# Miniprotein binders against q8wwc4, part 7

Target 1, 195 residues: q8wwc4
Amino acid sequence: STEEKPQQHQKTKMIVLGFSNPINWVRTRIKAFLIWAYFDKEFSITEFSEGAKQAFAHVSKLLSQCKFDLLEELVAKEVLHALKEKVTSLPDNHKNALAANIDEIVFTSTGDISIYYDEKGRKFVNILMCFWYLTSANIPSETLRGASVFQVKLGNQNVETKQLLSASYEFQREFTQGVKPDWTIARIEHSKLLE
Key: E = the ipSAE of ESMFold2; O = the ipSAE of OpenDDE; V2 = 0.75 times the mean of E and O plus 0.25 times the DockQ between their complexes.

## First folded at step 2 (miniprotein)

Design T2P4
Fold by ESMFold2-Fast, scan of step 2:
Structure T2P4 (fold): chain B 195 residues (1-195), chain A 84 residues (1-84)
Amino acid sequence: as target 1 above (195 residues)
Amino acid sequence: SDEQIRELKEVLKYIEESVKELAKELGSPEVAQKIKNLKERAERLEQELKEALKNGDPETVERLIEKIFRLAEEILKLEKEASK
């Protein structure tokens, strides 16, 4: 009845019953706490995720346009070298599908957070961000194998067909004393376009 | 630091409460007992985590976080089994 709606039951059901993966949510909270406690008192996973979403929209557009020189400050050199070869070889329609407009990103999740020290005592954090976005790029169905297709109404008169794609971007920052506090993209994965 | 510890505990409580409510709907006393045992383990790990943070021991904190993560997986697995 409308008279008996425990707020805690609704919150609990949203977490457990599948609007977010509950184990992913626990994992992210624990790792975010460790980053805050030991590396950066200003760190917030929520603020990081919003910044990563902006970076994804920007970097994916530059990749789709083969503007690799503009990516030198944003993407690790080794990764950028590999991406130049792969992206340049793609058909134009596939290149266009790499680009995500900020307003077309429908879901973001944190995939994995890695905290580690290397043999020289340098401190690193890697955060994997997974983005789900809609694209109007015309890609053959055999290339997208199993990708979801959505229809979007424009006004009340016409329907635009869009495809749902996902991409994973891994962000890395070194927290070693005296190192520049910048996030760099250390991995880009797109199973439908960059395999 | 206490705020972040509270957030970790709150996440575990959300999952635990969901599994407990589902088990109650199914009427399984075995599942209810298992949830009770998992709750007690979570409370012990939270106390150990507070001590490790107080002592400034990052290796122990990382190990305890992994134990809490595994405990959360057990709770989620029970929820999946109870819902079947």
Scores: ipSAE 0.013, ipTM 0.283, lowest interface PAE 8.8, mean pLDDT 71

Design T2X1
Fold by ESMFold2-Fast, scan of step 2:
Structure T2X1 (fold): chain B 195 residues (1-195), chain A 84 residues (1-84)
Amino acid sequence: as target 1 above (195 residues)
Amino acid sequence: SDEQIRELKWALKLIEEQVKELAKELGSPEVAQKIKNLKERAERLEQELKEALKNGDPETVERLSEKIIRLALEIEKLEKEASK
């Protein structure tokens, strides 16, 4: 197995940034309770977060490999169309950096939960998930200004340098009566790679 | 249920702190009444939560959750309007 030792300063900074707004914590807790109480008695924000983490690892890997056909049922069509153009144009090292290995996701935060009705009365829930992950992709420091670096020791011999990146995935589900209870990725943001 | 009530109490406490912050930022006559109303609603909810601790009624917990959610959403609306 791999031995990983992140820099304490970067881990602490990420946690502080994630918990800098107590109102966001309150909104998340209250909205999760609302979803449970009035929309879906089986909903759990903890279980959703674990599922979203798995979805992020899976989707990011498929994006890095340009396997867009396999993403058609997971990502909204208009979003996937825009991503296809952007991702295909990336250098291979940048494509590789998009992929997050599940074991290398070091922090997960629920950014925002939005509950809203459209003009036709359709009911939607959007949950923004923010992920911080380590990558071994060799990306020049000029490209990743502001990125953090971690040292990883493999056994007794090898030392590998990894870079810390973040990505935000927005998940959407329609709760209108009679609609399939499926989550779809409605937005993907990666400020370092998908500008 | 006890855990839910504790979470709701903590959420209400944080909402009350945010109302105090809004009072500092939105020191105008036009919004002073809205801030007063938010404080009064938070105080009423605190009393209802205190009563719920004695009875433990599931229906009461659901009703209180709805009221707290509505209060939080109104605070969010005021905060966004202040940021414009």
Scores: ipSAE 0.005, ipTM 0.194, lowest interface PAE 10.7, mean pLDDT 70

Design T2X2
Fold by ESMFold2-Fast, scan of step 2:
Structure T2X2 (fold): chain B 195 residues (1-195), chain A 84 residues (1-84)
Amino acid sequence: as target 1 above (195 residues)
Amino acid sequence: SDEQIRELKELLKIIEFAVKELAKELGSPEVAQKIKNLKERAERLEQELKEALKNGDPETVERLLLKIWRLAEEIEKLEKEASK
């Protein structure tokens, strides 16, 4: 593995940076523009992404601590019910691995954006956000299969092992006239810890 | 505003670019024809936008935004179809 082809190395870099499909980037830009033009003149995908990153750090910490009551206004009821059962049954080391410190989020990518109307004419936008973050939680090797492992020196000869994990959070907001402009989390996926 | 108009023109150019990139990735004669149709629709929307701006017609601009929404949905569908 000392000899890598330039194209393969470049493609790997793009995947790490979360740019594997240029059509998805264009589609995201189009839908972000439509949200701005039609629904909310103050909407910015860049500002939304920053807010989503903060929400991820906050919600993931509360999940790791099993503080589900504090999540009732942030996470959809059905989703929170399912998460409560799954998270509570996790070992403490896996619970700790759910938590992402905002300073340890190394990459953020915007996934699918969907804009739709229900049968009553209510307007909804769902935005899928994908986060890559480092954790110091002591997790079994089998659980982290395919994850990158890093060793970080903290202070004089202090070494801490960190592992790269990813999670996907789907945010939903109703844009129907007169409804509060609140984003709620409609889905949480963590392939290494929550299925 | 003129800023909104610039954003819309930029969006149409992005759509045109996306259609060209999709053509390179798919490699299917059947899908290639659909890509050509999407490109022609994007070009027609740009022309209609220029006329609407010349006429100062905000209702026509709003209608064009709906057509762009539909075009974006078709691009998404074609991308999903290409994944199979």
Scores: ipSAE 0.012, ipTM 0.304, lowest interface PAE 8.5, mean pLDDT 72

Design T2e
Fold by ESMFold2-Fast, scan of step 2:
Structure T2e (fold): chain B 195 residues (1-195), chain A 84 residues (1-84)
Amino acid sequence: as target 1 above (195 residues)
Amino acid sequence: SDEQIRELKELLKWIEEAVKELAKELGSPEVAQKIKNLKERAERLEQELKEALKNGDPETVERLLEKILRLAEEIYKLEKEASK
């Protein structure tokens, strides 16, 4: 009568969160406060994280489809140049595994927040976002060593097998006065698919 | 502003609560002294932070927040060690 039946999605989040520690929360809160206090009064780490998740879903899909022209305004030029050859050479199964549907992103974490100045006195903030997502792409276990496999029930009879993957996207914004408040992707890491 | 002050008070409250939790878990004289030192550091940092915010000194606020992060890391390590 009081029994709760957690969904597979909730169990997956609980498992991933078991690897977090409270010090990461404190560090992120401190860095977010510094950005808000000294660089941008409109900044919110919660709002940023939601936007980053949307950007990850969008960019990863475009990468999987090799639509690089549509990424020129979202991804740094040198990063996009390196990705073009790597992604284009991937098998179709691996390309499909790069794409994360927004509904399949099971966990997000803020990795590192760095605040720095260049030689010209320009202000930069880099925020590393780590995403864990489920994919139905059929990739041999030897290629994705260490990936967790989950079964998802569709209705009462159907079962779909999905693998858990992770990707890290680094977002950069220039906070120098007069510069547009746009975030660009300065690094993409996918240890299972992009080396 | 009021919002930034509330966020910092919440962070300081977390540190205070973590120190209180350690005090309850660890009954040895050696650990009691370490907990006392952590509590004194937390109280000092809170006072200094309030003064720096009132004076509008961003460099001092940033330095104090770095010290608060370091204090939080020490508390976390002690709590993990105590759970053994």
Scores: ipSAE 0.013, ipTM 0.391, lowest interface PAE 7.1, mean pLDDT 73

Design TPR2
Fold by ESMFold2-Fast, scan of step 2:
Structure TPR2 (fold): chain B 195 residues (1-195), chain A 101 residues (1-101)
Amino acid sequence: as target 1 above (195 residues)
Amino acid sequence: SEELYLKALELFEKGDLEEAIELLKKVIEIDPDHVEALFLLGAIYLEQGKPEEALKVFKRALKLDPSDPEAYLMLAWTYEELGRKDEAKKYREKAEELRKK
């Protein structure tokens, strides 16, 4: 009960802190409006965020299992090549910590949104998504400096010890007329596990 | 004025655009240098199909921070809505140049 309350308080504090620091939130709302107004009338930042959470849960699990072949359609080729080397060199406990269960994602924030044109006039949007998730992976405290440790009560009053980690995934889509409307992961950052 | 700005953001999220505009105008009256309020006001004007109004507030935001590539991008799209293709291209190119730095 005592441990459960600290976790609940931290979730509430995290949401309030995110809302209290509105610069990125305002820019996100404005850019989402511009994407809707000028690029794609079907675009919704709320629907995108929900899809991004699903993608994060799926991709992070495949990375933790070193199933890189299954990521070729989801992750940019250059990014996947770099990740393959980094991930395969991780200890098993670190690999396990990369995986986020959808139900354990405790907070999602939209970071920077970049809208740009290349030298050929192609239109691109990059959306940075930041995720905070709980993991039961057994990682030494010195490896996860600054990570919060929580104890969560489950059905039968069982207490599980979990650590809070964060990861940032950047999604890219080309909006040039005639291009398929697919989002690709163009960057993955995990400061605690992927250097 | 920051409290009024946050209230305007809540109204914008709920789709209460007219009330959001009234609060943003109040914020700008109290704090003329509030760039975020100018950006949100301009975006709401574009949503309402008022690109002439949007142009004025985005130009003001640019004057307060001439190094912000987002201000140039918003002006480019505002000019496109006004049918001013040459200005739209010019501001889009300036936005790209600032991003490269």
Scores: ipSAE 0.013, ipTM 0.342, lowest interface PAE 7.2, mean pLDDT 77

Design TPR3
Fold by ESMFold2-Fast, scan of step 2:
Structure TPR3 (fold): chain B 195 residues (1-195), chain A 101 residues (1-101)
Amino acid sequence: as target 1 above (195 residues)
Amino acid sequence: SLELYWKALELFEKGDLEEAIELLKKVIEIDPDHVEALFLLGLIYLEQGKPEEALKVFKRALKLDPSDPEAYAMLAFTYEELGRKDEAKKYREKAEELRKK
């Protein structure tokens, strides 16, 4: 069959979007254990992922509204500088598509976790998070190449059609003695909207 | 020790599989209930194409924590690599049961 149509039942979308190789889950767990054991006894990948999801919803909304001054403490300076130019040049409908409502984030995955030291002995952890979210933004399908369309039916009425997009946010924290324990967004990628 | 475990993970990521295995065997000898070392050792065996060896260490991990859905999931994956579809299905179903409250 050449076409897979969205199912009307709301539970179907999680089956389509939620598959993950068990090896990737164990690798994430191993690296999370090392962060806990060596850097922060209070670290939990589960708690981190929930916080990252909240941060994504918040940051993506501020980006869509071009409120860059409010992002200065959350996003690395160089990254924010590049984003200002790219985002301000987007049409309003594309800006709206950048924003993810917390309730419309249908899947989150943890990508690479990097633990490293620089030449000065500073300790860093970078965690890449990928978010899959639904948007009602009116964007032509040719602009959102490869975007999926899902239908959600609630009860016997309320059929909604939305586009599925993904964005990758990389979070970084420095664990060097005496440094504040803050996570900063060191990279934002959205292949459909931000190049 | 924790230091040996971290070094083993670094070797695994670089592809130095035999050295990683030797370090993990030492970790497990020092700390026989180090479940994370068992998981890493099992992953290395799978990457070497040694699912029979992986099966043994994942079974040990499950014995140390029978409530761990990831141990069941890795056993299911390992049974699939062995072509043992019935066992793979049983362990996959148990992993899902443990994830549901």
Scores: ipSAE 0.016, ipTM 0.426, lowest interface PAE 6.5, mean pLDDT 78

Design TPR4
Fold by ESMFold2-Fast, scan of step 2:
Parts: C-alpha cells; structure tokens; sequence
Structure TPR4 (fold): chain B 195 residues (1-195), chain A 101 residues (1-101)
C-alpha cells in the first residue's frame, strides 16, 4: 500500500526498549548468575542467546515451510500441535513473514528467566527470548498493526522495502541430575501473525 | 538518584565495575531502600571475590524484601564463598522452597 510510511530510527527505538525496564534487566543478570552458580558451570547467557538466535532462525524457517515433523525434537508436543493448525491456515505471504533470516535479526533481548521446581522435585529453567527481525514478505500494513516499514539499500544500487516484526520464543531445560542437557521450545508468540 | 542508578547500569554493561560500584554506593546513600541497587552491588562484589561486602548488601536487600527467592540464593552463594556451609544450606533450601511450583 502507498499509505505505508518508512521509519528509519529503529536503533533509537531499540535502545529505549533496552532501558525501559531496569527491574527486569537486573533480575535477568542475577538469575543468569544463579544458573551458572547452582545448575551449570558451563552456562553462559551470552552463549545461550547466540544459540537461541540460531534456533529461532532454524525453527521459524521450518514453521514457514510447514515442516512440522522436523520440529518434534525442538518444540514441545502440545505447542507444536497448536502451531500446526494456526500456521497451516496462514496465507503464503504470512507464512513467509514467520521466517527470520539470521542476518536480518536486528535485535535480541532476554525477557523473563524462571527457575522453578515441580511437585516431583525436578529442576527447570525457562528463558524467554525476544527477537526483532526484518522481512521482505509483502504483507498489508493493516495486518501488521504497529509494525514499522523501512527502506534499506543493498550495496550501492538496490533499495529493498522491509518490515520490522518481533517474535518471542520460550526455551526450557531440565537441570535435574542425570537428565540430558537439551533445550526445548515451550512457547512461541508472534502477536502480528499467530493469534 | 534514579539518574545515578541508570548511569551505574551503563557502566556495568561496559565493564567499568569500579566506577559502577561508586555510583551504586551513592544511590544507596541517597535512597537506602533501593533494592535493585543493593542487588546489583552485591552481585558485582561476588564477581570480584568480595563476599564480606556482598553479605552486607544482600542482608539489607532481604530485609527490605523477604519474599524474594533470588535474594536467598545470592545469600546462600555468598555464605558458600565465606566457607559458612550451614548458613549457605539454610538459605539455599529457603530459596528452593519459595520457587516450588
């Protein structure tokens, strides 16, 4: 649509978001330190964030292609069942918008970290990761309420129109002694595409 | 005090720990009940191998918010660094109880 207006100051917006919740920022640092201290001496929030970014790029691409069988080991069963119905019903342009290219992820933020024990004494950590990424998928502005539209140059001759979207993936791992150290995606949220 | 607190967060992100500590101390001097400044200061002290200093600020933070399981974990870790294993176990068990779902 010709009504779409480019906004180019995404870096300023991202910086403001980074400082908008100092309570969450400090608690995230403390919880990451506690995970290292008590659960896993090899844990690093920086390394985890990089791995989560890779997982997001991989999982979102498989979702966009409806390759749900390949997600069975990465995404919790109940979550995958719900996503299969929602994603399959999306138009192709919306499916394409779900996929985040690793090189087009412009900002990554760690949301809430939850450390808890269940009724059987099993130890769990859930880490919410929020990703902001650019997409070239052709989606009407009305569908992406509140999303920003940007024009970016490709080299010195090309101009490409991209839209900024966000998605939140919650990763869970069981730290009970003797359990495999595998992260599983326990929640996927995409307010613009998956409701 | 909030301006100094945000400046301290910026310095901590940059790895300027000594300057961050000095600003956090000023924040706490102006606002003795600033739990977030106490928590961050205590964590920096632990990272620097100063568990005696960390103990004082974490005890203060816990007194201000006795329902915070993270404060119990940080106290337990601080007691471990001090070699006070009985207190470390006590505070760790309390933290785990508060985090039970």
Amino acid sequence: as target 1 above (195 residues)
Amino acid sequence: SEELYFKALELFEKGDLEEAIELLKKVIEIDPDHVLALALLGMIYLEQGKPEEALKVFKRALKLDPSDPEAYYMLALTYEELGRKDEAKKYREKAEELRKK
Scores: ipSAE 0.067, ipTM 0.530, lowest interface PAE 4.8, mean pLDDT 79

Design TPR5
Fold by ESMFold2-Fast, scan of step 2:
Structure TPR5 (fold): chain B 195 residues (1-195), chain A 101 residues (1-101)
Amino acid sequence: as target 1 above (195 residues)
Amino acid sequence: SEELYEKALELFEKGDLEEAIELLKKVIEIDPDHVEALFLLGWIYLLQGKPEEALKVFKRALKLDPSDPEAYLMLAATYYELGRKDEAKKYREKAEELRKK
């Protein structure tokens, strides 16, 4: 009944989002191949995407809790400084809406992949990841005018209302020989909460 | 020719590279301006170790959309594989320049 309807809606939406842009899919695969061929033979876009999903769940939780000191290793200093002031100014319900549980992430897509070299010959890759996730935070509908709303039945009497939100995280890694193979979050965008 | 292009993508995904190339050549014969088919064809050539063929195809794609920084990056990688480091640097710098706009 209620459970079937939200599941069917989610699957249809994910399918449309997933393969609705064949051009972007080709470009993503080509760029992933370029990274593999010329930078790192162990690189896999599938493995990266799973890791990015975990990072998003973890970082978004820490942001919602204002635990910025724990984000110093994961988020670029300049980005973290800007986010610290924006996030601490949010109402608690908006802070809660920033957090995505891993189980509530319903769709992920790879956006832009940019590959570049600097004047010193250092090699960089930036990968933009877009995440769609459900939140039960009490955000007024007028604030989230474009968001989809889903109802989940938790028991005989209880129906939990969840809203679908999206966030974009840009990951950067330096592939220069001898550099640590660490990804850093270089950009965070949330049009509904962080403008 | 979009049906042929979609079939070529499917074959590429399965690793049937020669069959994908033949379909992409047919797509380009029917629609010479099909940029996506040119990109995929060029990349399959690189995967097969044919950077000379890839170069021709990526140059054609760039002519159709000279504002695409990704086309410049593909050309830079192709020139690097050819051992033509000066051209590789030139196209990398053009890609960087376009990203600033």
Scores: ipSAE 0.006, ipTM 0.242, lowest interface PAE 11.0, mean pLDDT 73

Design TPR6
Fold by ESMFold2-Fast, scan of step 2:
Structure TPR6 (fold): chain B 195 residues (1-195), chain A 101 residues (1-101)
Amino acid sequence: as target 1 above (195 residues)
Amino acid sequence: SEELYEKALELFEKGDLEEAIELLKKVIEIDPDHVWALFLLGSIYLEQGKPEEALKVFKRALKLDPSDPLAYFMLADTYEELGRKDEAKKYREKAEELRKK
């Protein structure tokens, strides 16, 4: 078929091209400052985003390979149980499309940030990260309605067609005094593959 | 007024911005030096698209502690929303300098 969308060019107004709602952009800044002020003076949304990007690349690869036992330390137990059923049921090409190579992640956006206390007084921060990445997996165009299609050349190799997909990973950390400062993945969404 | 401030923070996290503002104004009325109430109030004003009102409360927070990097970061963000890019850059650079110390 024909190229569905051209590759986006760099533009002065990067925020307009960032797939961010202006309201979410303001809320994200406010909540990042509150996390810094109240919970962790070393917290940086920029450093967190880089770490989350690495985690996404790693976790998505393990999911695509159905290596669920290696995800038990990174993904919440109940989430992992649901993912085992859904991922195992996918065709191999769809499983391959779940995996994002770090260098093929073209855009990262911070979604909702939730700061809350539970009934026991435990402190939690949940950060939703949205990733847009390119994949070489062979998925029919009709399955990926609205997806952007890009062509890339690798040296003297022929043009390769890649499809743009998105996934949302929610990271959670407990800031209660005495708890280990570990981030865990509390939610994974991939509307085109996992729903 | 710390009790009222904690209640305002809860309302803010739930998205009940109008109620949060009402309580924060009460906190500031009782305790004019409550820096965190000023920071939260200014932040809510920014979220509502009221950067001029946010500017006033963040400047007040800065007067209470001129060495606080957070006040400079919030002022930088507010100036950016006002389209005053030179001031935004200046305050952000000062905030980064103070944060490193």
Scores: ipSAE 0.006, ipTM 0.234, lowest interface PAE 10.6, mean pLDDT 74

Design TPR7 (at its last look DockQ between E and O 0.41; V2 from the best seeds 0.00; counts 0 for: pae E 7.5 > 1.5)
Fold by ESMFold2, look of step 3:
Structure TPR7 (fold): chain B 195 residues (1-195), chain A 101 residues (1-101)
Amino acid sequence: as target 1 above (195 residues)
Amino acid sequence: SEELAYKAAELFEKGDLEEAIELLKKVIEIDPDHVEALFLLGFIYAEQGKPEEALKVFKRALKLDPSDPEAYLMLALTYLELGRKDEAKKYREKAEELRKK
C-alpha cells in the first residue's frame, strides 16, 4: 500500500524518524508480550511509554539545570558520572537545549527491547525509547547538521524559531527475585549535544 | 508478500488472530523463507496456547536466520512453556552470546 499524504507536520515527522517496518514493530510487540507473560503481569508497553515520556521530560530538565544529585536515583551511576563531565562542559545554550518540555515532545517511539540474563543469572529488560522534541534554545544551525527549524506563532503575534532535536533513553529493570522493582536509565543520548 | 505481511500485522492489532494466521499462511506459501511472517505466526500460536506449533515455526525461522538473537530467545521461552528447561537454557545462552556482538 502507498503511504497516506497528510499535512506537512505529519510528513516532517516521517522524514525525521524514518519509516517503520510493520514486521519490526511486531517484533517489539512480541518482546513486550514476553515481559508481560513471564516477568510482570502489570506490564504494559503503552503505560511504560507514557511513563518514559514523563521521565524523559523530567530527567532532561534536571540535566539542563545540572541537578545531578537529583538524578542519582534515576540514572545508572556510571552513566551519570560521564554525563556530569559532558553536560558541565556545554555552553549554556546547549545545556538549555537538553531540556524537553512535555508539551513539545512531538513523537515518541519504542526502539529495541532486550530481554537477557547476565553471567550471574540476573534477569534484565532494557527498553530503548526515542523522543523527538522542539526547543527554543539558540543553537547555531551549523553545529547541529540535519536539525529542522520550525516557526511557532504565539498569541501575541510573536514568532518563535524552534529546532527539532532527538534523544534516546535506554531504561533498564532487573527482574531477579528479591531485587527492588525499579526502572533506571542505563543510557542517555541527546543528538549532537552530548557527543 | 510484504503487503500481505503488513495486512496480517494490522489484523493482529485488531485482535483478528485467526484471520491473521490464515493470511500469514498465505504469505509463507508464496514466500517460504519469509522470516518475519514466521515470527508473527509463531507468536500468535503462543498467544493461543499452542506452544508445540509455535516451537515448530520458530525453529523454521531460526534455520533461515541463525544470527538473530530474538529467534533464540523465542525458542528458549517456548521451551520453558513446554517444561524443557535444558533446551531453554541452551537457546537462552545463545541469544545472550549473539546480543553481545
Scores: ipSAE 0.013, ipTM 0.281, lowest interface PAE 7.5, mean pLDDT 74
Fold by ESMFold2-Fast, scan of step 2:
Structure TPR7 (fold): chain B 195 residues (1-195), chain A 101 residues (1-101)
Amino acid sequence: as target 1 above (195 residues)
Amino acid sequence: SEELAYKAAELFEKGDLEEAIELLKKVIEIDPDHVEALFLLGFIYAEQGKPEEALKVFKRALKLDPSDPEAYLMLALTYLELGRKDEAKKYREKAEELRKK
């Protein structure tokens, strides 16, 4: 049958967030276990994810305000240089849309975890985090092709229009013995605002 | 069956290890070359403290995909649990070689 059941026909535009299939989730879980087993007994993917969410809220706000000097300790030098050019050229409403308030992050997912070694035997882990967040920034529909729009009521008085955006931040840490356990943002992707 | 493999992964996520094992065994019966089902089964065996069973299954997974660094690292850990430090070192070093950027 071609006909869908009535409950499967959406009356309001509903958002289906992209999820890794269960096999990819298992691979991520196993990689997290291997980081714990081989690199750092204090490592927890759950604790990392919460910290990454805080970092995303903080870094995205600084980017939206073009406070690049404050990002030098948090974002890889080459990445920050490229971001300065792209962000500075954005209209103010697009800059504002880069910022995610911690309370408006509706979903976080762990993408790929990559573990690798360089020619000198230094150990690196990159963890890709995808964040889905709501923004009240007024962005034209043409710029946000495929983005979802929500109306939020505050009591019975006001209606606030919010748009759902996603951003992917890649966090890198060196796990070589004796190196400080600092995470640095090695990549920022925002398909709607940053290309 | 891919559907059964997905179901097994969901059961593993929920902590229903025995049910996950039963489904993974069915997947392997249907598709003996299902490397992801073999790898997950080996991981569950390792978590249950069954290193001999984990070793057999991880070796099968590696024969199907000899370039999987996670399988080499799991094998190295399994060999360590069995007190076989020389094999553990060899498999760990192979994983590091495969993960060179």
Scores: ipSAE 0.480, ipTM 0.823, lowest interface PAE 2.2, mean pLDDT 83
Fold by OpenDDE base, look of step 3:
Formats: sequence, structure tokens, C-alpha cells
Structure TPR7 (fold): chain B 195 residues (1-195), chain A 101 residues (1-101)
Amino acid sequence: as target 1 above (195 residues)
Amino acid sequence: SEELAYKAAELFEKGDLEEAIELLKKVIEIDPDHVEALFLLGFIYAEQGKPEEALKVFKRALKLDPSDPEAYLMLALTYLELGRKDEAKKYREKAEELRKK
């Protein structure tokens, strides 16, 4: 009578990525309300977050492919120049790990919202968005200090080992009359990849 | 106090405004200088059509952080809800002045 060893259900420790400090959430909601009240009556933090998620997936994919020319309208010139140097020097596995597919984004949070006026009286809003995504890129664990390795079973397929990565994208928009109402990416940070 | 503030924010996000107010009051009782709890409470009062209560709370928050331009903007909005356009303008201008620094 061969005792079938009970398959240890690996409790997928949902690392509850610690909810952003509740204080930050409140501040974000208040600031989002201020944007709506004073700058854009069509502004929705929910709609913005969804758009930012799509932009992140698109931009990160283009970065992974070194398609910098296609980013000129989306990313601030100074940021894009710095990224071109950093990304080009990355090994291929690190470049591949920059790409986030929409379906691989596990969590999205609003980090901070800043509203500022420059010396010329131009009004700017910056929104920092933080993304956590799974990559299938094989990055050495030593390089990914503190990256959580997850075994993810996607559907009926074999258990794939994926690593959880994070990225922070700061979106900027100028709220000056006659300025094109476009969000641009003013900052890109990929933890452990673009340090 | 932070955990209660978190729960209050979650309740606010769910639309449970009355429960959020109760928790925020508890937070403020524990920490009278909790600026974020004061702002959220003021915001909820404004959303409930209680601009006078919101004004009281925002003025308290401004005493704690007199350099915060967002606090002055919230105050300006509250004055607009009260039909007090001159005060609203004053506090909007103050917010703009603080942002240029």
C-alpha cells in the first residue's frame, strides 16, 4: 500500500504588497479632488490610473526593445536621453525584464501627486504611479536582491517561475491655457534594473 | 492611529462616509495633530454638503501645516460652497503664493 505523499498545497503566499500608507492614499484622493476642482473637471484618478497602466505597458515594452525614437512624444527628452544610455548597456535578460505586459501587472498604486507652479506661472501636475509586474526573464537572484520569486501556474500550462519587479513612472501634465493637454512621462525608475 | 486612519480611508473609498467619519473622529481624539485625518474629515464633510463643519476642520489643519498650499485650496473650495467668494479668492491666492516659493 504505497502511501501517496500529500501534495503540499504550496500556499501561494499572496505577498499582500503592503497597501500604500493609508495616509498617502488619503493625500492622493484629496489631491485628485483638487485636480478635478481647479484644473480639469474631466479628471478621474481611476481613469488616469488605467491609462497610466496602459502607458506603462507600452513604454516599458518599447524600452525593452530599445525603440527610443518611438518614445520621443511620450517621455521627457532628458529622461529619454538618460534611459538610452542605461538601457543600451543592459544585458539582454535585463532589457527583457523591463517589459511589462498588461496581464502581468499584479498591482498598481498611486504614489504621490504634486501640484506646482513654476516661476513663469505655469501650472503642472505630477502623478507618480507605481507598478508591480511579473517577468519571465531569467535574472540572477543576486541581481534581484529582495525580488520575490513566484511560481505561477497560468491556466493548464506548466508552473512557470516568475519574478516580481517594480517600476515607478511619474506622469506630468501642464495645465496652462493653450497648451496641449497631454501627459508626458517625466521620470522612469525600474528598481534593480535601472539603478 | 495610523491603522484607524487607514480603515477610515478604505471606508471612504467604499462610500461608507458615516463610518469613515466615526473612525476619523477617533483618530483625531488619539492624535489631535493628525493632519491627514483632519483633511479627510473635512473633505468628507464637504462631500456631505456640510461646508461649515468642513471649514472648521480645515482651519484646524491649516494651523498645524500653515505652509501647505493644498490646505488653502481646500479651504478656498469650502468658502466657494458657502458662497463666500472673497474669502475663497484670498485663500486661492495664498495657495498660489506658497507654490511659487
Scores: ipSAE 0.022, ipTM 0.472, lowest interface PAE 4.0, mean pLDDT 80
ESMFold2 (binder alone), look of step 3: mean pLDDT 80; pTM 0.732

